# Ledger of designs, part 8: VHH binders against Interferon-induced very large GTPase 1 (GVINP1)

Target 1, 242 residues: Interferon-induced very large GTPase 1 (GVINP1), of Homo sapiens (Human) (q7z2y8r1479to1720)
Amino acid sequence: DKRLFVLSILGLQSSGKSTVLNALFGLQFTVSAGKCTQGAYMQLLKVEETFTEELGFDFVLAVDTEGLRAPEHSNKSKDRDNELVTFVIGLANLTLINIFGENPSEMQDILQIVVQAFLRMKQVKIFPSCLFVHQNVGEATATDQTMDGRRRLEQKLDEMAAIAAEQEQCLDVTCFSDVIRFDVNTHVYYFAHLWDGNPPMAPPNPRYSHNVQQLKSRILMTATQESRGNIMKISDVKSRVQ
Below, E stands for the ipSAE of ESMFold2; O stands for the ipSAE of OpenDDE; V2 stands for 0.75 times the mean of E and O plus 0.25 times the DockQ between their complexes.

## First folded at step 1 (VHH)

Design z4 (framework vhh_7z1x_3)
Fold by ESMFold2-Fast, scan of step 1:
Structure z4 (fold): chain B 242 residues (1-242), chain A 123 residues (1-123)
Amino acid sequence: as target 1 above (242 residues)
Amino acid sequence: QVQLVETGGGLVQPGGSLRLSCTASGFTFSSYSMNWVRQAPGKGLEWLSGISSSGSTISYADSVKGRFTISRDNAKNTLYLQMNSLQPDDTAVYFCARERYSSGWYKGAFDIWGQGTQVTVSS
């Protein structure tokens, strides 16, 4: 009979998803349980008792997906990815969409699947929140790259939303922000390299730690707002994720 | 048919102002990032400014920052460039360009261009 906030992360295989999750929830939360179902690895994290009333939930369920568009795939891998993405977005209060490296074009198919899933959720009056995390951007030109990256991401999402809406004859959707509440200036986070050089010889990058704390603050704010409307009980998770 | 048409060019004195307009037709204008690019006589293309599909994200080249303002009106399918404090070296043909639907990310990926409008800054 505990309250649960569900956080999902989507990304390509080897995109650093686990590193971000560990950085967000490390020493602040106690790992309670983990399990894998339908290609989603679920880890239950206990919120410290002193914060549960203020935040409005007792546990965070962190959902990490199998690497999407893995190099090894069968003829059914695209259908599997569609099913997995739809499942984890539908389960989540907040979904992190993880882009790794300086060329996010490799996320083209995954962003299309994500936009289609969010549009499907909108049609059944479910409005999950999302944030984009772009990792491993150059430190020296990060501001210029960030501004360019935000513009390109917004364009691509708007194009995918318009195409999906046209296919489904959704007259009230012309851009991605019509599908879910989204602002490219506040819902996209750019992370510097984790290390100043090659691990294990390199020290951690202080800017990465700062980026993690900013994202963590935003996630907790979102979780607090969500807890006032659509937080589920942990007993409900057994029936929904099983 | 997909088309961009620029208007508002002309002759202006140094220190003067001009407002360029670019009218889009044949596609969902509100779904595309738009850009302004110019070409001075005998020189290559120079990117000046870009604006996201919603208008919330705007970027400028250093050469025009603080002097030029990009904006858009999605209800009218129109892109604007307000040019202030014009200098003789701003003399160029000015193009509006639609940023391509891309499976890759890079600056200057444009698939639809206008015909251009001539701006001449001289006494």
Scores: ipSAE 0.000, ipTM 0.114, lowest interface PAE 22.4, mean pLDDT 68

Design z5 (framework vhh_7z1x_3)
Fold by ESMFold2-Fast, scan of step 1:
Structure z5 (fold): chain B 242 residues (1-242), chain A 123 residues (1-123)
Amino acid sequence: as target 1 above (242 residues)
Amino acid sequence: QVQLVETGGGLVQPGGSLRLSCTASGFTFSNYAMNWVRQAPGKGLEWLSGISGSGGSTSYADSVKGRFTISRDNAKNTLYLQMNSLQPDDTAVYFCATHPRDYGDYYFSYDYWGQGTQVTVSS
C-alpha cells in the first residue's frame, strides 16, 4: 500500500481547470485515470522516486470536477452540486478553487457552495486546506488591480461565511478564516494562460510563470506538512469512492 | 476521435473585420471549454481567448481584448471568433483548440486539428 496525496480542483466548466492540472503535473508519470461514481474525474500520478522520501508520499491523486450547474437550473441540480463539492473537498488534502473569466453569478454560486461545504466539515472536525486560483488574462496585470481583486474576494468570502454561520448557528465563526486557515495574500493566485505572448512550439512550460511555480511550491509545501500521519493510503481511497 | 475544422480566414485590410468558425465532432461539444490560438510567421503559439462549455464565461489575451469576441453555438457544435479592428500584427494562422478527454486518456493537453485558417492583414 502506497502513500497518497489527494489534490482536488473545483470550478465551473472551463478550460482553466485542465490548464492548471497540466501545468502542475505535466512532467509526472500518469499511472491511471478515470471517472468515479460521484462524477469527478481522477488521475493518479507517480511521484519521482528521488522526491518520495522528502515529500512523504508516493502518488498524487488529482480530482477534477467537470463543472457545476447554476442555481437557476433546478433544486435537484443544486443538491447534486452540493453533494459533489462536499465529496471532492472531503476526499482532498488540498482543494484548488478555480475561477475562470468573470461571470459574477457563476463565481458567486461556486463560492457559496464551497464556503457552506467547508463550514459543514468544520462541524465534524475535518479541516482541509484550500487555495484560490484566478485564471486572469493579461500580461500587464497591474499590482494595484490584483490587490483590489484580493480585497473583493476576501470581503465576499467573509460575507458568505457570516451568512452560513448564522444559518448553522455557529458561535465561533465570524469570517472565512474561522472556517479554514486562509490568508488572501498567500492563498490566492492570479494566473495568466500559459499560451500568451510568443510561447515556444513545445507544450506549455509552467517554469516560465512565477505564479504557476509559486502555486506548485505551495502545493508541495502543504503536502510535505501533511505527510507524517495524515496521508491516505490507496486502499482508503478505494473505500470512499462510491 | 476528436476533429476540429477552422474556416473563415482570408485577406483583409487594416481596420477590417473577419469572423472565424470552428466545427467540432467526435465529442460532446457542450461539455468542453474551447480556445482560439494563433501562430504568426516565424513566431510561436499565442493564446487569444477561451470560452466555457456553457458559454457563460469568457477570457481574452490583452492583445485582443476589446477587439475580438469569442462565442459558441452548442446546437451546431461550432465555435466562433469575431475579429474587429484588425492590424497587420494580427496576421497569423488561427487554430481552435480544446482539452479533449477520452475515458482512459487524461493528459490534459491542447490538440490542434488540421492546418488552421490563415488570416492576412495588409493593404
Scores: ipSAE 0.000, ipTM 0.123, lowest interface PAE 17.4, mean pLDDT 66

Design z6 (framework vhh_7z1x_3)
Fold by ESMFold2-Fast, scan of step 1:
Structure z6 (fold): chain B 242 residues (1-242), chain A 125 residues (1-125)
Amino acid sequence: as target 1 above (242 residues)
Amino acid sequence: QVQLVETGGGLVQPGGSLRLSCTASGFTFSDYYMNWVRQAPGKGLEWLSGISSSGSTISYADSVKGRFTISRDNAKNTLYLQMNSLQPDDTAVYFCAREVDTAMVTYYYYGMDVWGQGTQVTVSS
């Protein structure tokens, strides 16, 4: 039985998520791809044999939450999104939370669902790993926006954690770092536009490439640490997907 | 220099109480999750209790739950362990330890990178 690392990607915009996933794993060969019964798109990627011993896994299962709705849409779709988000976070060794654009408050509903899911998992002693990825950050304002963006994200996460804790009667939680191990200075990556200009003819942005390599390093470090503990086997995924 | 110094150990009779203190220096104490760990004679390390940076999240090992209480005073850079109803098998060297600032790990990886020298607790009649 082969060892599996599960990487989940959450966000409202599928194009941004797919771009990051392709940049991280673009030259890997897909063994299998499709949609599971919970509505997530899953892609199974084979790790080159030269790296399997070092990383401690043979395959990467990439899970994408396509079809999540923006806050202005009906509350009826929110129940489906809550179940899907809880499923993909619970399945994952690492979850990437993709924020498209420079304003975290526009993703407040998704952040609320994510914080609620993490808080529920904390209750049963499961502490999922997560990284935040901000895409489509303007070049001219990137330095100032990075600092302001981190502060706003931290404030929103702390606010959502306090509300969720009160709703779940978790009196020992007052901020997001009490829910999971989180540092806004090291767990948030700001990505400029992938392209200098408009695709498909525009060249890749060099700053984006650098940020992708940093994110790759973080993902590999997390995967290596996870493999020292509880890494899934492919046979385990069949039970979880049903 | 980053360091932790434990005090408050000593000899106590079964059923007695002790309060251990751990003073931190050389780093921002209020940024770190802190732990108490002990090592009995001829045994390995046993994790006892942990407390979040704010003090809001606290956990205990089953062996000490209900008898020991962890707390912290961030203004004084000090961690405490109140030990009640002490038993002979609580005899050990008690260490305070700082959690590694390693933000992307599962709950199966609790690393500790800074340790105190330890303080001896002996429970005998």
Scores: ipSAE 0.000, ipTM 0.111, lowest interface PAE 18.4, mean pLDDT 67

Design z7 (framework vhh_7z1x_3)
Fold by ESMFold2-Fast, scan of step 1:
Structure z7 (fold): chain B 242 residues (1-242), chain A 124 residues (1-124)
Amino acid sequence: as target 1 above (242 residues)
Amino acid sequence: QVQLVETGGGLVQPGGSLRLSCTASGFTFSSYAMNWVRQAPGKGLEWLSGIDWSGGSTSYADSVKGRFTISRDNAKNTLYLQMNSLQPDDTAVYFCAKSGEWLSYDYYYGMDVWGQGTQVTVSS
């Protein structure tokens, strides 16, 4: 059987997802696609042969939570979003939390949904692998991977974790690192605009290429660790799509 | 079927001008960005110019900026390259190429349909 890597992508926007997937795995086609009963959209993608030896897997199952809503919505809608997010995180070898642009409201919304899901998973002793990807940031912000920028993100994550812990009666949680294994210096990737101008005509941004290689290296490391026991087969994927 | 056909190449003296045309068929021309790429004798492919689906945005390689102009006529399914102040080192086979999906990682790899090419020779 062929080797499969399950990658979940969480975000409030679809823009940038295809760009990241193409950058990591080359130009690919969908082998199969569908929506599971939990509401996630799943695509089975064939990895280009030039990348399969480097990556250590033949296929990627991309799981998308398109349609996530802000936590401000009713408790019933929030519970459905949390159940969906928990499901896709639990399914994945690696979860990418995609934050697009520099809108603080959108960042806070996705972080709150994710933190609540991770906290609930912690209660059942599930500890997912997770990376934060901040896309389409200004060049100054993308090069500003300074301690101050990362500290502000960590403060916001800690704040969201404290709120979620209070709501879930989880008193052993005081900061985000208590929820999942997290280091703001190694688990957050900032991506500049793909192009120095309007896509697809502008030359690729050199900073974006560097950031893609760093994320690719992390995905490779995660895939290598999962190859030791947890990689699913394609037949399992088809059963879960329907 | 999907195809691109270049015309307008030929022999021209240094300092001269040529206009290349590329006629598209088999796909919705107005929905895709288009490119001009050349290959000089014994060398690899060199991207020259691109134009978005609407014609509102264009870009050029430094080697041709100020001398070449890309344009399109969506009603005629035709892409153009106006080449001025031609130099001997502009001698190459010129290809038109359709861009793949918007947001392609690398625009060199995002070109999924190519024409057969037209020869441009700049020599006295």
Scores: ipSAE 0.000, ipTM 0.110, lowest interface PAE 18.5, mean pLDDT 66

Design z8 (framework vhh_7z1x_3; at its last look DockQ between E and O 0.27; V2 from the best seeds 0.00; counts 0 for: pae E 13.9 > 2, SAP .682 > .668)
Fold by ESMFold2, look of step 2:
Structure z8 (fold): chain B 242 residues (1-242), chain A 123 residues (1-123)
Amino acid sequence: as target 1 above (242 residues)
Amino acid sequence: QVQLVETGGGLVQPGGSLRLSCTASGFTFSSYEMNWVRQAPGKGLEWLSGISSSGSTISYADSVKGRFTISRDNAKNTLYLQMNSLQPDDTAVYFCARGHITIFGVSEYFDYWGQGTQVTVSS
């Protein structure tokens, strides 16, 4: 059978998630392989023939979720989003967490759900990787802005980890790096606006293309690292999805 | 340093034929999808054709299907476009472009371009 790398992307509704997926993969994400759960779309992507032996896998399963709803929606919608996030993180070799803009309340809501999901995965010895993609943060040109943003994200992740540890009664967890392998300087990617200015008059933003290349390189490294160890076969993914 | 150089353009009469070549250097040519794109006077870019790294998968835009044939010679690092039944609306600058390959094997973007070669179809 063919070897599979599972990549997922999570984000709030209208967070630019489809734009990142399109830029990253060069594909439209539509219902191609069917829905695994309500609100999740899966697409099987074939690795070009020249790369399969170098990478150690033949296909990528891209899992795209519809955006997470704002917390002010119904209780059933919140439960669905929590179940979906847990499912997607448990399925994926690598999860991209997409944050659009600088709304701190929406950022905290996403982080709380994600941190609790990773803590639950740690307890059952599932060790997925994550990367954060933070889009449209003004212009990602000032080193001071990205350094300050990384510090704020790290602080908030540590706060959420401490809260989740109390809720799950995990006395050995005090910060986010206790939950999963994480380095805020190498696991967070900031994306500029796609256009250099406002469409339709603006040309494509070259810094966005550079940001995409940096992210692609990290995804490749993660996928290569997992292909040199244990990588799932397509049948194994179906078992984990069920 | 990646370089792509187009040659073979020129003036041709309607109904005529022309073969374009694109010589590649600075990268492993046999590992990349290659494409032809054109820009007619006063118009935007138009993708014409693409060919996989091995040459086994070929695609064409509807505007040139049946008239143009893409091919490659990996031993010579050269991409070709055979253009038959040329008409005045084929007048354009023709570029070869290297497909931007992701680890997922799909290319929607071209990361390196040649300087282009002019094709003019006129009586």
Scores: ipSAE 0.000, ipTM 0.135, lowest interface PAE 13.9, mean pLDDT 66
Fold by ESMFold2-Fast, scan of step 1:
Structure z8 (fold): chain B 242 residues (1-242), chain A 123 residues (1-123)
Amino acid sequence: as target 1 above (242 residues)
Amino acid sequence: QVQLVETGGGLVQPGGSLRLSCTASGFTFSSYEMNWVRQAPGKGLEWLSGISSSGSTISYADSVKGRFTISRDNAKNTLYLQMNSLQPDDTAVYFCARGHITIFGVSEYFDYWGQGTQVTVSS
């Protein structure tokens, strides 16, 4: 039986979340693709055999989701998104939360959905591992991984957590760290524009490549830690998917 | 110093076959992903195929899937591209490119390139 690390990505519709996933695993690389279920697409990626013993797993199951709709949409859309997010978080060893651009309204939308989902998971005693990936930010922010950007994100997460906790009547929640284990200084990655110029002639931005390697290293560290207790086998995935 | 040298290009008729080779020196070939990329006249670079350091993971662009086969011989520091059923649209300069050390068999970008070998498919 082979060992499996499950990595999921969540993001708003048309947020470019697949760009990071493709950069992590290569644009053309997919060992197999699974059937769509509740808006999730599954891709099985084989780990190069020279690395399997060090990492403690043989495959990565990458779970890409349909883009989530903004909270202002109908109750029908909200119910669908809640079910999708709950499914994806429950399946994954690590969930990447993709935030695109520097539009405060769009950032608020994704953070609201995510915080509400994690608060629901906390109530059923599920404590997921997550990383925030903030794409299409200014070069200074991506290069410096700045404290100013992180401070703003933490304030917004804390605001959303307080609002969600009041709605769900959770008296023990006052900030986002009460919802899940989270350190804004180590669990957030900022990515500048992918291209160093204008496609199709522009080369990839070297800083983007460096940031991908840093994120990849963090994902592998998390996967290695999970392999000591929580890693799934392929037979386990069949049982959980059904 | 890193060197990549492509050989095996030339003139071939439509429907024909060619085998390209890329010989590597100046680095531990068996530790790196290797790739084939081409550039047709007046067009941008097109990635064709990649192969992991061990050879266990291989990927192809849709345009060449089923017609081209990538392989490597780590003992000889050589990368190969077997090209079958060549079409006029396959006319291009073909480059060997070194990817990064990867755990999933493909790279985001390439740090060293060969000089390229010309493949011309015409009747």
Scores: ipSAE 0.000, ipTM 0.197, lowest interface PAE 11.2, mean pLDDT 70
Fold by OpenDDE, look of step 2:
Structure z8 (fold): chain B 242 residues (1-242), chain A 123 residues (1-123)
Amino acid sequence: as target 1 above (242 residues)
Amino acid sequence: QVQLVETGGGLVQPGGSLRLSCTASGFTFSSYEMNWVRQAPGKGLEWLSGISSSGSTISYADSVKGRFTISRDNAKNTLYLQMNSLQPDDTAVYFCARGHITIFGVSEYFDYWGQGTQVTVSS
């Protein structure tokens, strides 16, 4: 019975979730344009033996999910999304919340669902971790965007937390940090474009790679911390999925 | 400043061989995983090979396995790619790329890239 760290990613359809996940660990999730992940796809990754002691786990279970708010599921989309998000967050030690672009409406939609799910977890005394990945941040305005982006994100998260709290009758929740451990300065990562220009002829963007490495480092740190207190076994995961 | 400079590219006939070099500077070369990646015209990036910091772990893409050999000289801060039995499909810009921490073996994604060297295989 091997030890598992479960990493999941959530985001809107075509937001680049699979790409991020692949970039992090060299995974083989489908990233092709037009092909959408359906449901949840899981890959079991073996940790090198030399790292298992330090990390405290033997495998990483990477969970890729279908994009939220997919047009194809318009009629049952909200309930399905909620179920999916709840499942994914509940399953994972760490969930990456992937945001693409600066569309306020899209951001709000995903944040609402995510915050509500986390609040539900809190109610059942599950405390998963999360990191935000905000993609499509321009280089020229990266600093300003990131600062302003962080403020905006924090504000939105707090708003969503308040709304969720009201809906769930949680009087002790006033901000997102009341729902889960969260610091907008350390739990939000801004990603540059994957390519310097338009693929397929565009060269790779070194900044994106750098961003990935930073995120990866954070993930590993989180994983190490989680493994000390709440390590799952393969048998546990199987039970949770069933 | 981290710098990677690829050399050794050129024109070669099918079946020929080339040896690429990547010279690293601005960081402790021996502490990092290094990789070769290429981009063919009209195609995306393709990871080819990676080698751990010590050289103890090596990995190849199926497309180049048996033909390409990755190696490194940490004393010279240099990464190598010996390419044998080159084919027209191997025509691409070849990049060396630095990896950071890999817990699952050699990573296909990297934090720093060279400018690339052109390899053209043509009769």
Scores: ipSAE 0.010, ipTM 0.274, lowest interface PAE 9.7, mean pLDDT 84
ESMFold2 (binder alone), look of step 2: mean pLDDT 85; pTM 0.859

Design z9 (framework vhh_7z1x_3)
Fold by ESMFold2-Fast, scan of step 1:
Structure z9 (fold): chain B 242 residues (1-242), chain A 122 residues (1-122)
Amino acid sequence: as target 1 above (242 residues)
Amino acid sequence: QVQLVETGGGLVQPGGSLRLSCTASGFTFSKYAMNWVRQAPGKGLEWLSGISGSGGSTSYADSVKGRFTISRDNAKNTLYLQMNSLQPDDTAVYFCARLKYSSSWYRGFDYWGQGTQVTVSS
């Protein structure tokens, strides 16, 4: 039985999350791809033999969703999105939470859904790992600009956590770091743009390639740490996704 | 094998017009939605326009709406972008791309051309 690392990506509709996934894994060897019953698209990627011992897993299962949307008419739409988020986070060793652009209402929607899911999991002693990826937020050239963005995100996460905790009567939760292990300085990545294409295209800007490699490096480090306690076998995933 | 080749770029003065073409081979062209994307010097990719496989539906980015027109000729396996009222900030490499996966919120591309340079300068 081979070892499997599960990487999921969540985002609202229009969040550009598939661009992130394609940039990270677009040219990797794909063993299989398809949709599961929960409305997620999955790709199984084989890790090169020379790296499997070092990384501690043989395959990566990349899980992409069609995107979450704010409910418009009925509670059924909200319940479906909550079920999908809970499923995706519960399946994953690491979840990337993708935020696109600078629209505060879109940020509020995804953060509310995600924080509620993490809070529910905390109650049943499931402790998922997550990273936030903030894309297309304008020009991200200065450290002070990205620091301002980090502070705003932290404040918003704390606000959403406080609201969710009050609704669920979890009085031991006052900020987001009470819900999940989170450090705004190390768990948030900012990208102005991501390039996704093939080798014959015009040369990419070195800056964009560097940002993608930094994210890949962080994902691999997180995967290596998780493999010591939470790595799954392929047979386990077949049982969980039916 | 799938191949996309862009042509029609060049130097044009502000207020001028250019027509870009993208010739497709190696797949059934009429079964795939096609898109135009550009990259300005030192900047990332910007999606400009998309057209359905039949040509019955089109969409445009706000930055080019009213100035650019996407079209296709399925008999010739060719995609077009008519660009009018060109401005210096339209200077970029222009790419055509084949759509692999789409919803109303996102477009995922699987094949890209090598690009054609458009320079708007006096």
Scores: ipSAE 0.000, ipTM 0.100, lowest interface PAE 20.8, mean pLDDT 68

## First folded at step 4 (VHH)

Design d9b (from d9 with E100R; framework vhh_7d4b_2)
Fold by ESMFold2-Fast, scan of step 4:
Structure d9b (fold): chain B 242 residues (1-242), chain A 123 residues (1-123)
Amino acid sequence: as target 1 above (242 residues)
Amino acid sequence: QVQLVESGGGVVQPGRSLRLSCAASGSIFSTYAMGWYRQAPGKQRELVASISGSGGSTNYADSVKGRFTISRDNSKNTMYLQMNSLKPEDTAVYYCAAGRQWLTSDYYGMDYWGQGTQVTVSS
């Protein structure tokens, strides 16, 4: 039975999740792929043989979700998205939360769904690992711009956590770091624009490559640490998916 | 430290074959995944083929499947690209790359790059 590191990615519809997955893993090399639940798709990626003993796992199971929908007045659509998000987070060793654009108001919907899911997980004593990936940031390497972005994201996460905690009557939760271990300075990655201008005339942005390498290093570090404490087998994942 | 040196490029007529070689020095070659990339003038650099450290896994761009074959000899610290049925569209500078890629599909962010070798397919 082979050992798995399970990585999930969440984001709103049309948020560029596929671009991140392709950059991290080159999805064309997938060992196997398929639909696992309504709205979730899985790809099995093989770890290079010379690294399997060092890392403690043989495969990465990448779980991609169909884009989550902005809140509508339909409660049934919202319940479906909440169930999907809870399932995906519960399955994963690490969840990437993909945010597109630089304005917190454009992220409100995904943050609301995600914070509520993490709060539900906390209630059943499951503490998932997560990283935020903020794409299409104009000056991703500019300290002043990324620091302002981090400040606004933390403020919004804290606000959503307080609201969710009040609705769920969780008196011991006042900010997002009370829900899961979170540091806005180390758990948020800003990605530059993919292109230096408008395609096809623009060259690829070299800063994007650097951002990918930093995220890959963090994922690998998290995967190596997680595999020593909670390694999954292919049979375990099959049981949980079925 | 790893240094990569490409060889085998040149001018060739359509339908002919070329074999590119990439020699590595200074490191344990088998711990590195390797690949061939190419870049034509005015075009983006693209992955042509990749091979895992053990040689047990390979992948090819759709444009070269069935025509190109990547291989490696870890005892000689050398990687090869056999290019058959060459087309004018294959004209580019070909780069050898190596990286400690922990996934067989991981072609992003190679640690070491060769200086490139020109392949020209013309009459």
Scores: ipSAE 0.014, ipTM 0.323, lowest interface PAE 7.2, mean pLDDT 72

Design d9f (from d9 with E100S L103I T104P D106G; framework vhh_7d4b_2)
Fold by ESMFold2-Fast, scan of step 4:
Structure d9f (fold): chain B 242 residues (1-242), chain A 123 residues (1-123)
Amino acid sequence: as target 1 above (242 residues)
Amino acid sequence: QVQLVESGGGVVQPGRSLRLSCAASGSIFSTYAMGWYRQAPGKQRELVASISGSGGSTNYADSVKGRFTISRDNSKNTMYLQMNSLKPEDTAVYYCAAGSQWIPSGYYGMDYWGQGTQVTVSS
């Protein structure tokens, strides 16, 4: 039975999550792929044999979700999205929350659902990790904008965590970092524009390449830490997918 | 920091061979998985071949399998693409790329990129 590191990515429709996932993983090199539930697709990637002992896992299971619905939808569609989010967060060792642009207010519904799901996982003693990826960040004042963006995102997450905790009667939760291990300065990644000119001839923006490298390093650190305590087996995934 | 420089491109007749080289600067060459990508005018960039840091694993696009061979010499910090039996459809700018070795075998993202070298297979 082989060991898996499970990575999920969530985002709104048209948020560019597939662009980030493809930059991290060449999906054409998967050893196995398929639908695992309505709106979620699994792809299995084999870790180089030389590194499996050091890393503590044999495969990466990438779970890509179809874009979540916002804005307005029926209660039935909202319940489906809620079930999808709780399923993929519960399955994952690490979940990437993909945000398009710099203003988190457009992600209000998705952030609320995500925070609620993480709070419920905490109550059953499942501690998945989470990273936020902001796509399409402007460059002219990027440092100032990202600092302000981090502050606003943290405020919104803390507000949602407090509300969720009150609804679930969790007295030990007052901010988002009480729900999961979270630091807005180290768990949020801002991605510049992909292209430094007109595609398809333009090279990738050097800042975008740097952002990808930083995210890859964080994912590796998380995967290595998770492999020391909470790694999943392939047989565990089969019991949940079938 | 890794810098990649391609060489060996040129104009050749169909059926001939070319060898592309990618020279890397920086002291961590052997820890990076590497690959060759190509882009023809009006088409999207595609992966041609990839090789693990140790050289123990290689992967090829179906369109080049059996004709191209990727290799590396870690003592020279250089990666190669031997291209045999070239076809007009192989005409493209060829890019060298490098990525972290922890990624699953066969995956090479856009961590570091060279400037590209033109390969033209005429007539």
Scores: ipSAE 0.013, ipTM 0.262, lowest interface PAE 7.9, mean pLDDT 71

